# Ledger of designs, part 18: VHH binders against Programmed cell death protein 10 homolog (ccm-3)

Target 1, 215 residues: Programmed cell death protein 10 homolog (ccm-3), of Caenorhabditis elegans (q17958)
Amino acid sequence: MNEEGGYLGAMTYQCLYSPVMEKIKQQHRDDPRASLALNKLHTALTTCEQASPSFLYDFTKVLLDDSELSVNLQESYLRMHDTSPTNDLIVSGYEQNADYKELTKRAIELRRVLSRVPEEMSDRHAFLETIKLIASSIKKLLEAINAVYRIVPLTAQPAVEKRKREFVHYSKRFSNTLKTYFKDQNANQVSVSANQLVFQTTMIVRTINEKLRRG
Below, E stands for the ipSAE of ESMFold2; O stands for the ipSAE of OpenDDE; V2 stands for 0.75 times the mean of E and O plus 0.25 times the DockQ between their complexes.

## First folded at step 10 (VHH; framework vhh_vobarilizumab_d1)

Design i5 (from e4 with M109F; at its last look DockQ between E and O 0.78; V2 from the best seeds 0.73)
Fold by ESMFold2, look of step 10:
Structure i5 (fold): chain B 215 residues (1-215), chain A 125 residues (1-125)
Amino acid sequence: as target 1 above (215 residues)
Amino acid sequence: EVQLVESGGGLVQPGGSLRLSCAASGFTFDSYAMAWYRQAPGKGRELVAGISSGGDTSYADSVKGRFTISRDNAKNTLYLQMNSLRPEDTAVYYCAAYGSEIDLYFEYFESPDYWGQGTLVTVSS
């Protein structure tokens, strides 16, 4: 599978499928047979995703490629984060803990400011202001990760440290892509690196949730 | 050769004010983002304030509302107006230059292209 299917694939259900499934479930809320069928569909979609991690991304791409729609997937995924649910960024069972709450807050803020990138790239002044906000948000998220690192169980610390290193790596890639963008105007690479950073942000919270459930 | 020369440091009482200057030469000053850093005894160097080539400013939380960074492109000079000084502001203050404001925004990953030699600010009774 391709690299794009990896990081976009990981967010496809949440950005594209989950909102539609919830809307359809609400439309059929008074129909028990429809509710059962929708639960089966949910299970089938997640089973396909587990069997092939990029399945829903691949399915969506085939659908769009076979249509006459001209859709920029990188930009579309970024824009969708502005309105997508953020419950995937909550540390379950620790919603009242100040450090985990701060981690969630900063992860949501970074996701939201990155979602503005496609809209603002053509306006240099607006884009530079947004880049300043992105850089500030990355710094604040790093501080929140460091605070959480100190309170997670000792057995979880290596995994959190590994996720922090990946997040730093992709943050540096994003900043380098921005410098290149002001030279060559390659807007697609900015969107690619922004989506990769959104993915890394999600993986930090996911990893913490996994370690806290087991510990 | 690039030079950044700080001046204006000294001894001041708590609550007092100082104005630091940094005279720049050897590069196109108005194209660079500029910053003030400080280093207290026994501590690492930290960003205090930054100003883009276009004049957009940023500040560390500890100095926000008390310090003002500014630049005079006609004189190739960077300034830091320091008001309501506290003993915790005691440090050597350094002028720094960045060739890209992206690097200034991401200063926690990037180093400045050029450094000054520093000027000592002491805040004590």
Scores: ipSAE 0.660, ipTM 0.812, lowest interface PAE 0.8, mean pLDDT 89
Fold by OpenDDE, look of step 10:
Structure i5 (fold): chain B 215 residues (1-215), chain A 125 residues (1-125)
Amino acid sequence: as target 1 above (215 residues)
Amino acid sequence: EVQLVESGGGLVQPGGSLRLSCAASGFTFDSYAMAWYRQAPGKGRELVAGISSGGDTSYADSVKGRFTISRDNAKNTLYLQMNSLRPEDTAVYYCAAYGSEIDLYFEYFESPDYWGQGTLVTVSS
C-alpha cells in the first residue's frame, strides 16, 4: 500500500538519485563513457528496486543512520520534488499530442507546487495561497487525465480508472489532512499526505505512459 | 434550521449590473467560507466566487474583474456584485456555505454544507 517504505520507496530513485545522476551527466555531457556508465548505474539501481522493493529507500536510511544526521525524510522528499527530473513523467512518441503534453505539464506542476508545502505551511496566509494552487493543480491534472483518456486504448482504460480513483482518494485525504493541520498543527501528517499525493500523481501518469507504449 | 436565502436576481440588459444578496441563518455565519455558484440552462453548476471566513476571495476566470464577492458578518449576509453583465451570465445563482475554507478550495471534491434555493439572473437585450 502506501506505507512510508512504499510511497517514499517508490519515489526514492527519482527524487534522490536521479537528480545527482542528471547533474553528473550534465557535467560530463561531452564524455560518452560517462554517459554509458551512468546508464549502467541507472540499470543497476532500477534492477535492485525491482528485485527488492524499497531497496534504495532502505539503503538511504542506512546511510543516514550511519551519518547520524537528523533528517526529516518526509519534508526532504517534498522539497526535492521541486528540482527532481521529470523524465519519469514523459513517454517518447507522444510529445506532439496536445492532450498528452497537457497531462505531463499538469503532473509536473502539481509535483512542484506540492514541494512548496514544507516551506509555506508555517505561514498561514502563504500556505492558504499554496493550498489554493494545489487544489487548482489537482483539478487541472484530472481534466488532463480525462482528456488523454481519449487516446488510451480501451482495454487499458480500467487500469487508468483505477489509478484515477486512487489519485482522487489521496487528493481528498490531503484536503482532510489540511483541515486537521489548521487545528492540530501536525506538520508531519501534511508532509506524509503531500508525498502520498505526489506518489499518486506519478503513478497515474506512469500508468498512462505504460499503456500508451504498449498500445 | 439552517437557511440561505438569495435575493436580487432579475432581468438586466447586457452591460448592466446586479447585486445579489444571500441572507444566512441557523449557523455561525462568520466561521464559514461562503461561495456563489451558478447554473445556466442546460449546463452544470459551476463555482463563480468564493470568500473565506477571513475574507480571502477567489473567482472563476469567466467573472474576474466583473464580479465581486463580499460578506457582512454583522448582518449574516453574503453579496455578489455583478458588473458588466453578459448574456452568458444568465443562470440561477446559488449561495453556498462551507464549514472550512479548505473545502471551498477543494470544491471539486467537496460539497457545500448548505445551499440556498437560488435566484434567477437573466441578461438579455
Scores: ipSAE 0.778, ipTM 0.881, lowest interface PAE 0.5, mean pLDDT 94
ESMFold2 (binder alone), look of step 10: mean pLDDT 81; pTM 0.826

Design i6 (from e4 with S58N; at its last look DockQ between E and O 0.88; V2 from the best seeds 0.78)
Fold by OpenDDE, look of step 10:
Structure i6 (fold): chain B 215 residues (1-215), chain A 125 residues (1-125)
Amino acid sequence: as target 1 above (215 residues)
Amino acid sequence: EVQLVESGGGLVQPGGSLRLSCAASGFTFDSYAMAWYRQAPGKGRELVAGISSGGDTNYADSVKGRFTISRDNAKNTLYLQMNSLRPEDTAVYYCAAYGSEIDLYFEYMESPDYWGQGTLVTVSS
């Protein structure tokens, strides 16, 4: 599902909460009790998400509504992708494998470059340059996915292929949205499409992680 | 009717030069991004160079510094200057047109709106 509550909801923890938790963790790195408390909080939040999909997203929206702040969520999520932790893009247990390292690298790269979209959209020339980088990054990620596809267990290949197809689909959607933007200047749709692409990027790594753990 | 007609191909020795031309007709040339592709025997078609409607260029790594793509909008013509040619440059070279430069940037997942028939370039001693 790629409704706002779906793809943004799925990214809410990593995008909005994880950065804060990591900050606190770093500030209290010499306190074992702090680490334990943060782990408990992580578990609690994860449990909430499992019990109620998009819980954190909905909760965040309630807080924002209460604050009476006018926040563009799509753009905010995109900007947050620039500094969010990237542990969710690491293939666990295979950190030293060259192909999985490349996958992580390219996934991070794409997420970071997509985060520049809100900053660059208003300048045609700058935005075109950013689009070139995004296009290149997508291509490199596809290459990395293909490399991983060849080395994952056979039982995992169908799942990886499915995620690849979805990634390609939303990449194409993104490119089409860009074309439309230069005609209608609908910035919101660009942000939506970009966030969806970020989500698909994460889903690839997640799928690989799940399949490798089960295989 | 849209037409892209390549010319300038032929036999050349290694280190030699060729200049390909693509004559376009049937569409608003100056509004299109243009590109050169090539297909070597037994290999897939690959992007060689692209040029936006605004004149921004990009090249495959294998041809950077040797090839130059350019366009003359007044003549509705696309060019590819190929210098320091190598045997591995042997291929059929195709002219392609994109209605949007975005499609050119995403060429690995997007198809051109129009293709030429190609012109053969053979680099051999």
Scores: ipSAE 0.788, ipTM 0.897, lowest interface PAE 0.5, mean pLDDT 94
Fold by ESMFold2, look of step 10:
Structure i6 (fold): chain B 215 residues (1-215), chain A 125 residues (1-125)
Amino acid sequence: as target 1 above (215 residues)
Amino acid sequence: EVQLVESGGGLVQPGGSLRLSCAASGFTFDSYAMAWYRQAPGKGRELVAGISSGGDTNYADSVKGRFTISRDNAKNTLYLQMNSLRPEDTAVYYCAAYGSEIDLYFEYMESPDYWGQGTLVTVSS
């Protein structure tokens, strides 16, 4: 999606709420009542997200708007991928298959290099080096997607092809945004397009997992 | 108006050397990233080497250590020094220009702004 609540919303629990809850759980490990309460809160938050697709994003936005805290959510979400779990990028049940393993590796690699963008945008030389790494990572992920396309069931191939087309579309948007950034210095648009690309990467792996699961 | 004119191609023995030149005109050469591509018979064009406006270089794995890309901004000329040539290097070699080095980094999905007409390199005995 192009809506902020759509693509950021899809990442909000994983990037923001889950890590905080794990930190609090770790801090109170000697208190089983805290562990029980955190499990209940986890269930409530995920239930709310399923019932209203952007609930946690909206909730977070209201809190930040009301608090007068100045937080750049686009940059924050990108930075959080450095420490966020990556198990959502594993093709379950196929962890030993070379092509699916390569897909996971390249998806994680792209997520990690994109997480560096907010820290490096103002340093032209560092940013250009990171852009080279991003371009290389996108190329390798595309190659991994092509390899996976050849081995998925024939019934799954149209869905994988559709996800590849979306990923290419957002990769080109990202590239164009970079070129514009060096002219207008609009850092927010770079972060927006980077987050959209992270979302598209996740959707490729999610779609493959959905097509490979048989109940 | 914009011209990229390659020269220096020809027939060379395996293990030999050749230097390609690309004379550029009609645009601000020192602001452009430049690249050499090649197209072997029956294949698509592939990137051989690239050089940013600032002089940073990159190479295809198949030519690393054997080929050297360079540019002379005062003469608006791009070069490719080709050493230890192999029959597999036989191709038409093209000069290409990118208005942004971003496009060179994303060459697999972006087209150059300008192409030369190519120069044939044949490696055979």
Scores: ipSAE 0.705, ipTM 0.850, lowest interface PAE 0.7, mean pLDDT 89
ESMFold2 (binder alone), look of step 10: mean pLDDT 81; pTM 0.827

## First folded at step 11 (VHH; framework vhh_vobarilizumab_d1)

Design j1 (from i4 with S53E; at its last look DockQ between E and O 0.91; V2 from the best seeds 0.80)
Fold by OpenDDE, look of step 11:
Structure j1 (fold): chain B 215 residues (1-215), chain A 125 residues (1-125)
Amino acid sequence: as target 1 above (215 residues)
Amino acid sequence: EVQLVESGGGLVQPGGSLRLSCAASGFTFDSYAMAWYRQAPGKGRELVAGISEGGRTSYADSVKGRFTISRDNAKNTLYLQMNSLRPEDTAVYYCAAYGSEIDLYFEYMESPDYWGQGTLVTVSS
């Protein structure tokens, strides 16, 4: 779970590929052939990820290595979370349910505010304000998770509880990393912890979707 | 020995005012974020107001515009000015200290480093 290829890999399609796919889709919205091609590409990429976890992440790293570009992946992923599509944070089939809508809303908000971390870290005052917002967002998401916990099928409750615990764990880790940052100014660790928290946020929704689909 | 000693509680009529104090000792007060909590009968403890080391303040929605948290680092004292008091403000009020303002922001997941014993505030006609 703490391996970069794990949590970053899991977010690679959503952060790197999904935005481009959506852009192309929009540019070719009147071309049925283009739409079909994009769907096939989507299927192919997701199939690759299923067959080989972190495939797209590894592929991306190879490209970056060949480019000789100096890219901070942790920071880059965080920044990309600001504009990435949010379809992965929707509880499918329950979009009209108030509690599931709230969960999606709070998940999106947390991912968006965490994306501000790289830009704000250089300004102590601004960063502290952002941290306050992040803390508030985490709290709201926890409340949303608790609400969903009460309405999911009983068979799903253990899985939801587990993801909640993981989310809390990485939230605490993030908090501790922030405290350390103000002492050692290690920005990379903050980015790592933030990305891990984003990943845990996604995993909550993903787990719920999985359990509801099977239920 | 670390101590947080609250004072200033008592009986007050609705619409009245009260000022709570928390005297801190045994630790570096100016390096800590401070907070006021309260616990009403039959209810859980809730954050009322917080103040960072640098003096940035935050308030629960229920007390915004009525309560003011402040600190005097020279006196190692935390204050809570409570105006326009309501019966629902009746509670034991606790002073708390956090080693970092980050902990204060994450107070719902983080326990204070130090707690006071509390002071009772009763708002009744």
Scores: ipSAE 0.831, ipTM 0.907, lowest interface PAE 0.5, mean pLDDT 95
Fold by ESMFold2, look of step 11:
Structure j1 (fold): chain B 215 residues (1-215), chain A 125 residues (1-125)
Amino acid sequence: as target 1 above (215 residues)
Amino acid sequence: EVQLVESGGGLVQPGGSLRLSCAASGFTFDSYAMAWYRQAPGKGRELVAGISEGGRTSYADSVKGRFTISRDNAKNTLYLQMNSLRPEDTAVYYCAAYGSEIDLYFEYMESPDYWGQGTLVTVSS
């Protein structure tokens, strides 16, 4: 897909690099030489991600290609969302506001239920139950977006509305992919559309943060 | 020609019960997910209950525990048992058919393939 480096790239640091960096920093917290080097590495990785959002994704792909490891990146990224940090889904400075807090809660819940897709796909009955939960989670997130729309500054409303429309578009694509999956068993396309939906969920919160001048 | 014909509506006192039926013809009923919707005066149409081809059910929070959706594939009939009726249940009730239970789960962004013409339920003294 031409856009794969866009949506997977946007989550590569959070899903893959950040958790590993935190673990290694914790393991060496009392070693000044290691701590200094790890801080420099963290800064370099973050700088690369900011300068070229697809760089860490491309770098990871080259490593995996050279290693000849058989890794399904789409499924791997979905699975990682179960344990990845969710601070990117917080509306900074408004954590105590009921509507923004609800938005964060519903965004996290949708991310978590989508992360179950690779594990559940081979069991038709379990997958249908998970799909029902995904549909419910999408509905609840849409309701939370609508509530936030009513309280954001008027100047931010067009951007929130645009993100809602994109989220609905990708939710529909996901739904269509599910229907096709039960005909052709194309597991990869389900994972692709699920990752795209995770990305769109993140973009809603990111856009709100930018419009509230907290990002 | 596809037909969905609701029946069983009427006037009932609060706390009473009604059973709605939806007779289906002109399509393969047992391959469709089915739903009941309602539309109160001045409001939009809302999903009340759904049932998949295999009998998997779901309910709106406002009716859970009071309403029971069921289907009889041999008779091509969908049912809604409504107990403990309240004035806010007053509405025209519609039968709807979805070609896929996926579409039913995503009903807030999908349209049913078929609609019935509705049956009026009035809950008042």
Scores: ipSAE 0.710, ipTM 0.846, lowest interface PAE 0.7, mean pLDDT 89
ESMFold2 (binder alone), look of step 11: mean pLDDT 82; pTM 0.830

Design j2 (from i4 with S58D; at its last look DockQ between E and O 0.71; V2 from the best seeds 0.65)
Fold by ESMFold2, look of step 11:
Structure j2 (fold): chain B 215 residues (1-215), chain A 125 residues (1-125)
Amino acid sequence: as target 1 above (215 residues)
Amino acid sequence: EVQLVESGGGLVQPGGSLRLSCAASGFTFDSYAMAWYRQAPGKGRELVAGISSGGRTDYADSVKGRFTISRDNAKNTLYLQMNSLRPEDTAVYYCAAYGSEIDLYFEYMESPDYWGQGTLVTVSS
């Protein structure tokens, strides 16, 4: 039972493996064997995550732990979202629909502002400014979720409502962790709660994509 | 006992001005973030303006440039200067106190610690 592997695992491919795959693809762009091998590798990694959830997180953790590299995983994963791909936040096939487009926009914005947390925590005034931006971004995402709720098929509405409730729950946990941080300065717990909120944001879009595929 | 008492409401013509005040007692005013809310007939209560313990302000889009929130920590008093009033500003205005400015930033999902009784502002004629 690895709770960290659950929410960090959900972002491992996008943050760590996808950039490496793109770099290698560019190195060998004139080699058809390399292109085929990269497609097979992508499929294998995706299949492995499906069959054994959090496999890439576990694999990465073992590599880092056995190498004795000193890496703060919570902080590192959070920082990675500033430059990681955001295609996981697109509602496929509905990119031109105003409500789904707004949902994607607000999800990306929240992910980006949360990625700033590790760098800004030590400066109280800068951090409070960023917290204000995070709170505004959460509000705008909630509004976008409500708009999408009204246009999804009726059979999908219960799932969207459940994801909204989870997102609100983790948003409240994040705000409470911030209040505690200003009393005890436990910086790592702030990064933990921020990563959990990023995971919940991703789950909203993933659930919508799943429900729109054929139902 | 904590009290928040609003005053300064009344009837004003469109384009006019009013200054609301909120006298606070029973808590450490200097450490609280403060806010003004309003509730128009038949509508929900909405945040109008907020001010942190350190004096940082923010405003609803509908009032930016027309309203100014301020505080006087020596008098334990919160103010709202309302200029260029419009009929849609007609509402009961409430003073609210938050023990943490983080809760004020997250006001859409957090409740204030304390509410005032409200003061009516009517903009007509």
Scores: ipSAE 0.716, ipTM 0.858, lowest interface PAE 0.7, mean pLDDT 89
Fold by OpenDDE, look of step 11:
Structure j2 (fold): chain B 215 residues (1-215), chain A 125 residues (1-125)
Amino acid sequence: as target 1 above (215 residues)
Amino acid sequence: EVQLVESGGGLVQPGGSLRLSCAASGFTFDSYAMAWYRQAPGKGRELVAGISSGGRTDYADSVKGRFTISRDNAKNTLYLQMNSLRPEDTAVYYCAAYGSEIDLYFEYMESPDYWGQGTLVTVSS
């Protein structure tokens, strides 16, 4: 999905709420009541998202609008991807499998390097170096996807292939957006394309998890 | 008409050296990122080395420390100095041009704007 509420919405819990939840958990690690409360909160928030896609995104936007803060959401989301928890990029139940581990590793790597885009864009030389790293990371993730494709159940292969194609599509779009950026200096479009690529990365892992869970 | 013409290939003994050249014409050479590819018998084409329009270089791991890519914009020529050649370096070597450095970075999903016809390098005792 290319709509902001779609791909940003899908990432809202992981990049905005999950870090805070983890922080609170850590601060109250010796309080069983706190742990229970946090779990309930997690369940409530995820339930809301399931019942109403992009709920948390919309809620966040309302708060920001009310605050009268001028926030670039695209840039902010990218920056937050640097420190966001990575549990959503784990293939559940297969953490010890080499290919699935590699997939997780490369997915995390790509999300982290993409988070550097806002910081590096103002320096041409630095940004070019970052772009090179991003390109390398994308390539490695593709290789990891291909490896996983060969080991997933046959029934899962079409879904994995579809996600790979979409990932490639948005990778190419990102590349093209970068070329355009060096001409028009439209930073926002780069952030948009980068976030879309982050989303596609997440979708690969999510799809695999879904297919493996159902057998 | 755009042309990339490779030269300098030939037969060389293991441990030997060769210098490949790629003469470019028909486009603004100094604005293009350039690359060397190679294709060994029975294998796919692989990137060997790349150089941006600004002179930044990158190499495949298999050739790092042995090969050097360079360019002379005044002569519209790309070079590949190959030292310490090995039998596994045997391949047809191709010159390629990218209109954007970004495309070179994403070469695994992008096609060069221009290709040469290639020059054969054979490393054999």
Scores: ipSAE 0.817, ipTM 0.904, lowest interface PAE 0.5, mean pLDDT 95
ESMFold2 (binder alone), look of step 11: mean pLDDT 82; pTM 0.836
ESMFold2, look of step 12: ipSAE 0.697; ipTM 0.856
ESMFold2 (binder alone), look of step 12: mean pLDDT 82; pTM 0.840
OpenDDE, look of step 12: ipSAE 0.576; ipTM 0.793

Design j3 (from i4 with S58E; at its last look DockQ between E and O 0.85; V2 from the best seeds 0.78)
Fold by ESMFold2, look of step 11:
Structure j3 (fold): chain B 215 residues (1-215), chain A 125 residues (1-125)
Amino acid sequence: as target 1 above (215 residues)
Amino acid sequence: EVQLVESGGGLVQPGGSLRLSCAASGFTFDSYAMAWYRQAPGKGRELVAGISSGGRTEYADSVKGRFTISRDNAKNTLYLQMNSLRPEDTAVYYCAAYGSEIDLYFEYMESPDYWGQGTLVTVSS
């Protein structure tokens, strides 16, 4: 699968298909045959996605390429983060630990400020203010990652360090994309790099959760 | 040749004031973001204040309300007004230049294009 399918693919059903399926279910809630058919369709779609990762993303791209619709998936996924659940950023079993709680807080804040990018890019001065907030949020998240690194089990430290290095790498890619944006106005690349950074933020917390599976 | 020359450092009592200057040459000062860093004995360099080419400022929490960064593009000079000085402000203060204000916003992972040689500020009773 392509690079977009890697970081966007996991959310394609929830972003594009699930809302429509729920709306149709609600419209036909008094018809058991409709409910049964929609459940079968849900199962078929998720089975196809499991058998071929990013299938729904690729299929959606084909449909959009053939349509007259102007849908920017990168911007759409970013906007979804403003209202998406954030339970994937909680370190389970450690919700009251100050360092893990700070990590969760800063990860949520970075995701939210990145979600503003599509709405704020149109005004240079507003966008520069948002970039300043993004840079501050990245700094605070890095500090939280460093604090957590010092308290995770020694066996988890190499994995956390690897995730920190990837996060820094994608933060620098984002910064460079911003510099290029002010020269060439390539808004899509800004959204791509922002989504990649959201994905890297999620992977840090996911890795910590996987290494801490003991409570 | 790019040159950043700091001046205005010295010895001052707690509660006093100093004004640092940084004379810049060898590059287009108007297009650069500028910053003041400091390095206390035994510590790493830290950003104290930054100013974009368009005049947007930022400050370290420890100096907010006491220090004011400013620039005079006609004189190619960066300033730092330091008021209500404390012993913990004792450090060598450095002038720095960034080709993009985005790099200044990301200073914790980016390096300035140019550094000055520093000027010593000592706050002692």
Scores: ipSAE 0.702, ipTM 0.847, lowest interface PAE 0.7, mean pLDDT 88
Fold by OpenDDE, look of step 11:
Structure j3 (fold): chain B 215 residues (1-215), chain A 125 residues (1-125)
Amino acid sequence: as target 1 above (215 residues)
Amino acid sequence: EVQLVESGGGLVQPGGSLRLSCAASGFTFDSYAMAWYRQAPGKGRELVAGISSGGRTEYADSVKGRFTISRDNAKNTLYLQMNSLRPEDTAVYYCAAYGSEIDLYFEYMESPDYWGQGTLVTVSS
């Protein structure tokens, strides 16, 4: 769970590929052939990820290595979370349910505010304000998770509880990393912890979707 | 020995005012974020107001515009000015200290480093 290829890999399609796919889709919205091609590409990429976890992440790293570009992946992923599509944070089939809508809303908000971390870290005052917002957002997401816990099928409750615990764990880790940052100014660790928290946020929704689909 | 000693609690009529104080000793007060909590009968403890070491303040929605948290670092004292008091403000009020303002922001997941014993505030006609 703490391996970079794990949590970053899990977010690679959503952060790197999904935005481009959506852009191309929009540019070719009047071309049925283009739409079909994009759907096939989507299917192919997701199939690759299923067959080989972190495939797209590894592929991306190979490209970056060949480019000789110095890219901070942790920071880059965080920044990309600001504009990435949010379809992965929707509880499918329950979009009209108030509690599931709230969960999606709070998940999106947390991912967006965490994306501000790289830009704000250099300004102590601004960063502290952002941290306060992040803390508030985490709290609201926890409340949303608790609400969803009460309405999911009983068979899904253990899985939701497990994801909640993991989310809390990485939230605490994030807060501790922040405290350490103000001492050692290690920005990379903050980015790592933030990305891990984003991943845990996604995993909550993913788990719920999985359990509801099977229920 | 670390001590947080609250004072200023008592009986007050609705609409009245009260000022709580928390005298701190045994630690570097000016480096700590401070907070006021309260616990009403039969309810859980809740954050009322917080103040960072730098003086940034936050308030629960229920007390915004009525309560003011402040600190005097020279006196190692935390204050809570409570105006327009309501019966629902009745509670034991606790002073708390956090070694980091980050912990204050994440107070729902973190415990204060230090707690006071509390002071009772009763709002009743």
Scores: ipSAE 0.811, ipTM 0.899, lowest interface PAE 0.5, mean pLDDT 95
ESMFold2 (binder alone), look of step 11: mean pLDDT 82; pTM 0.830

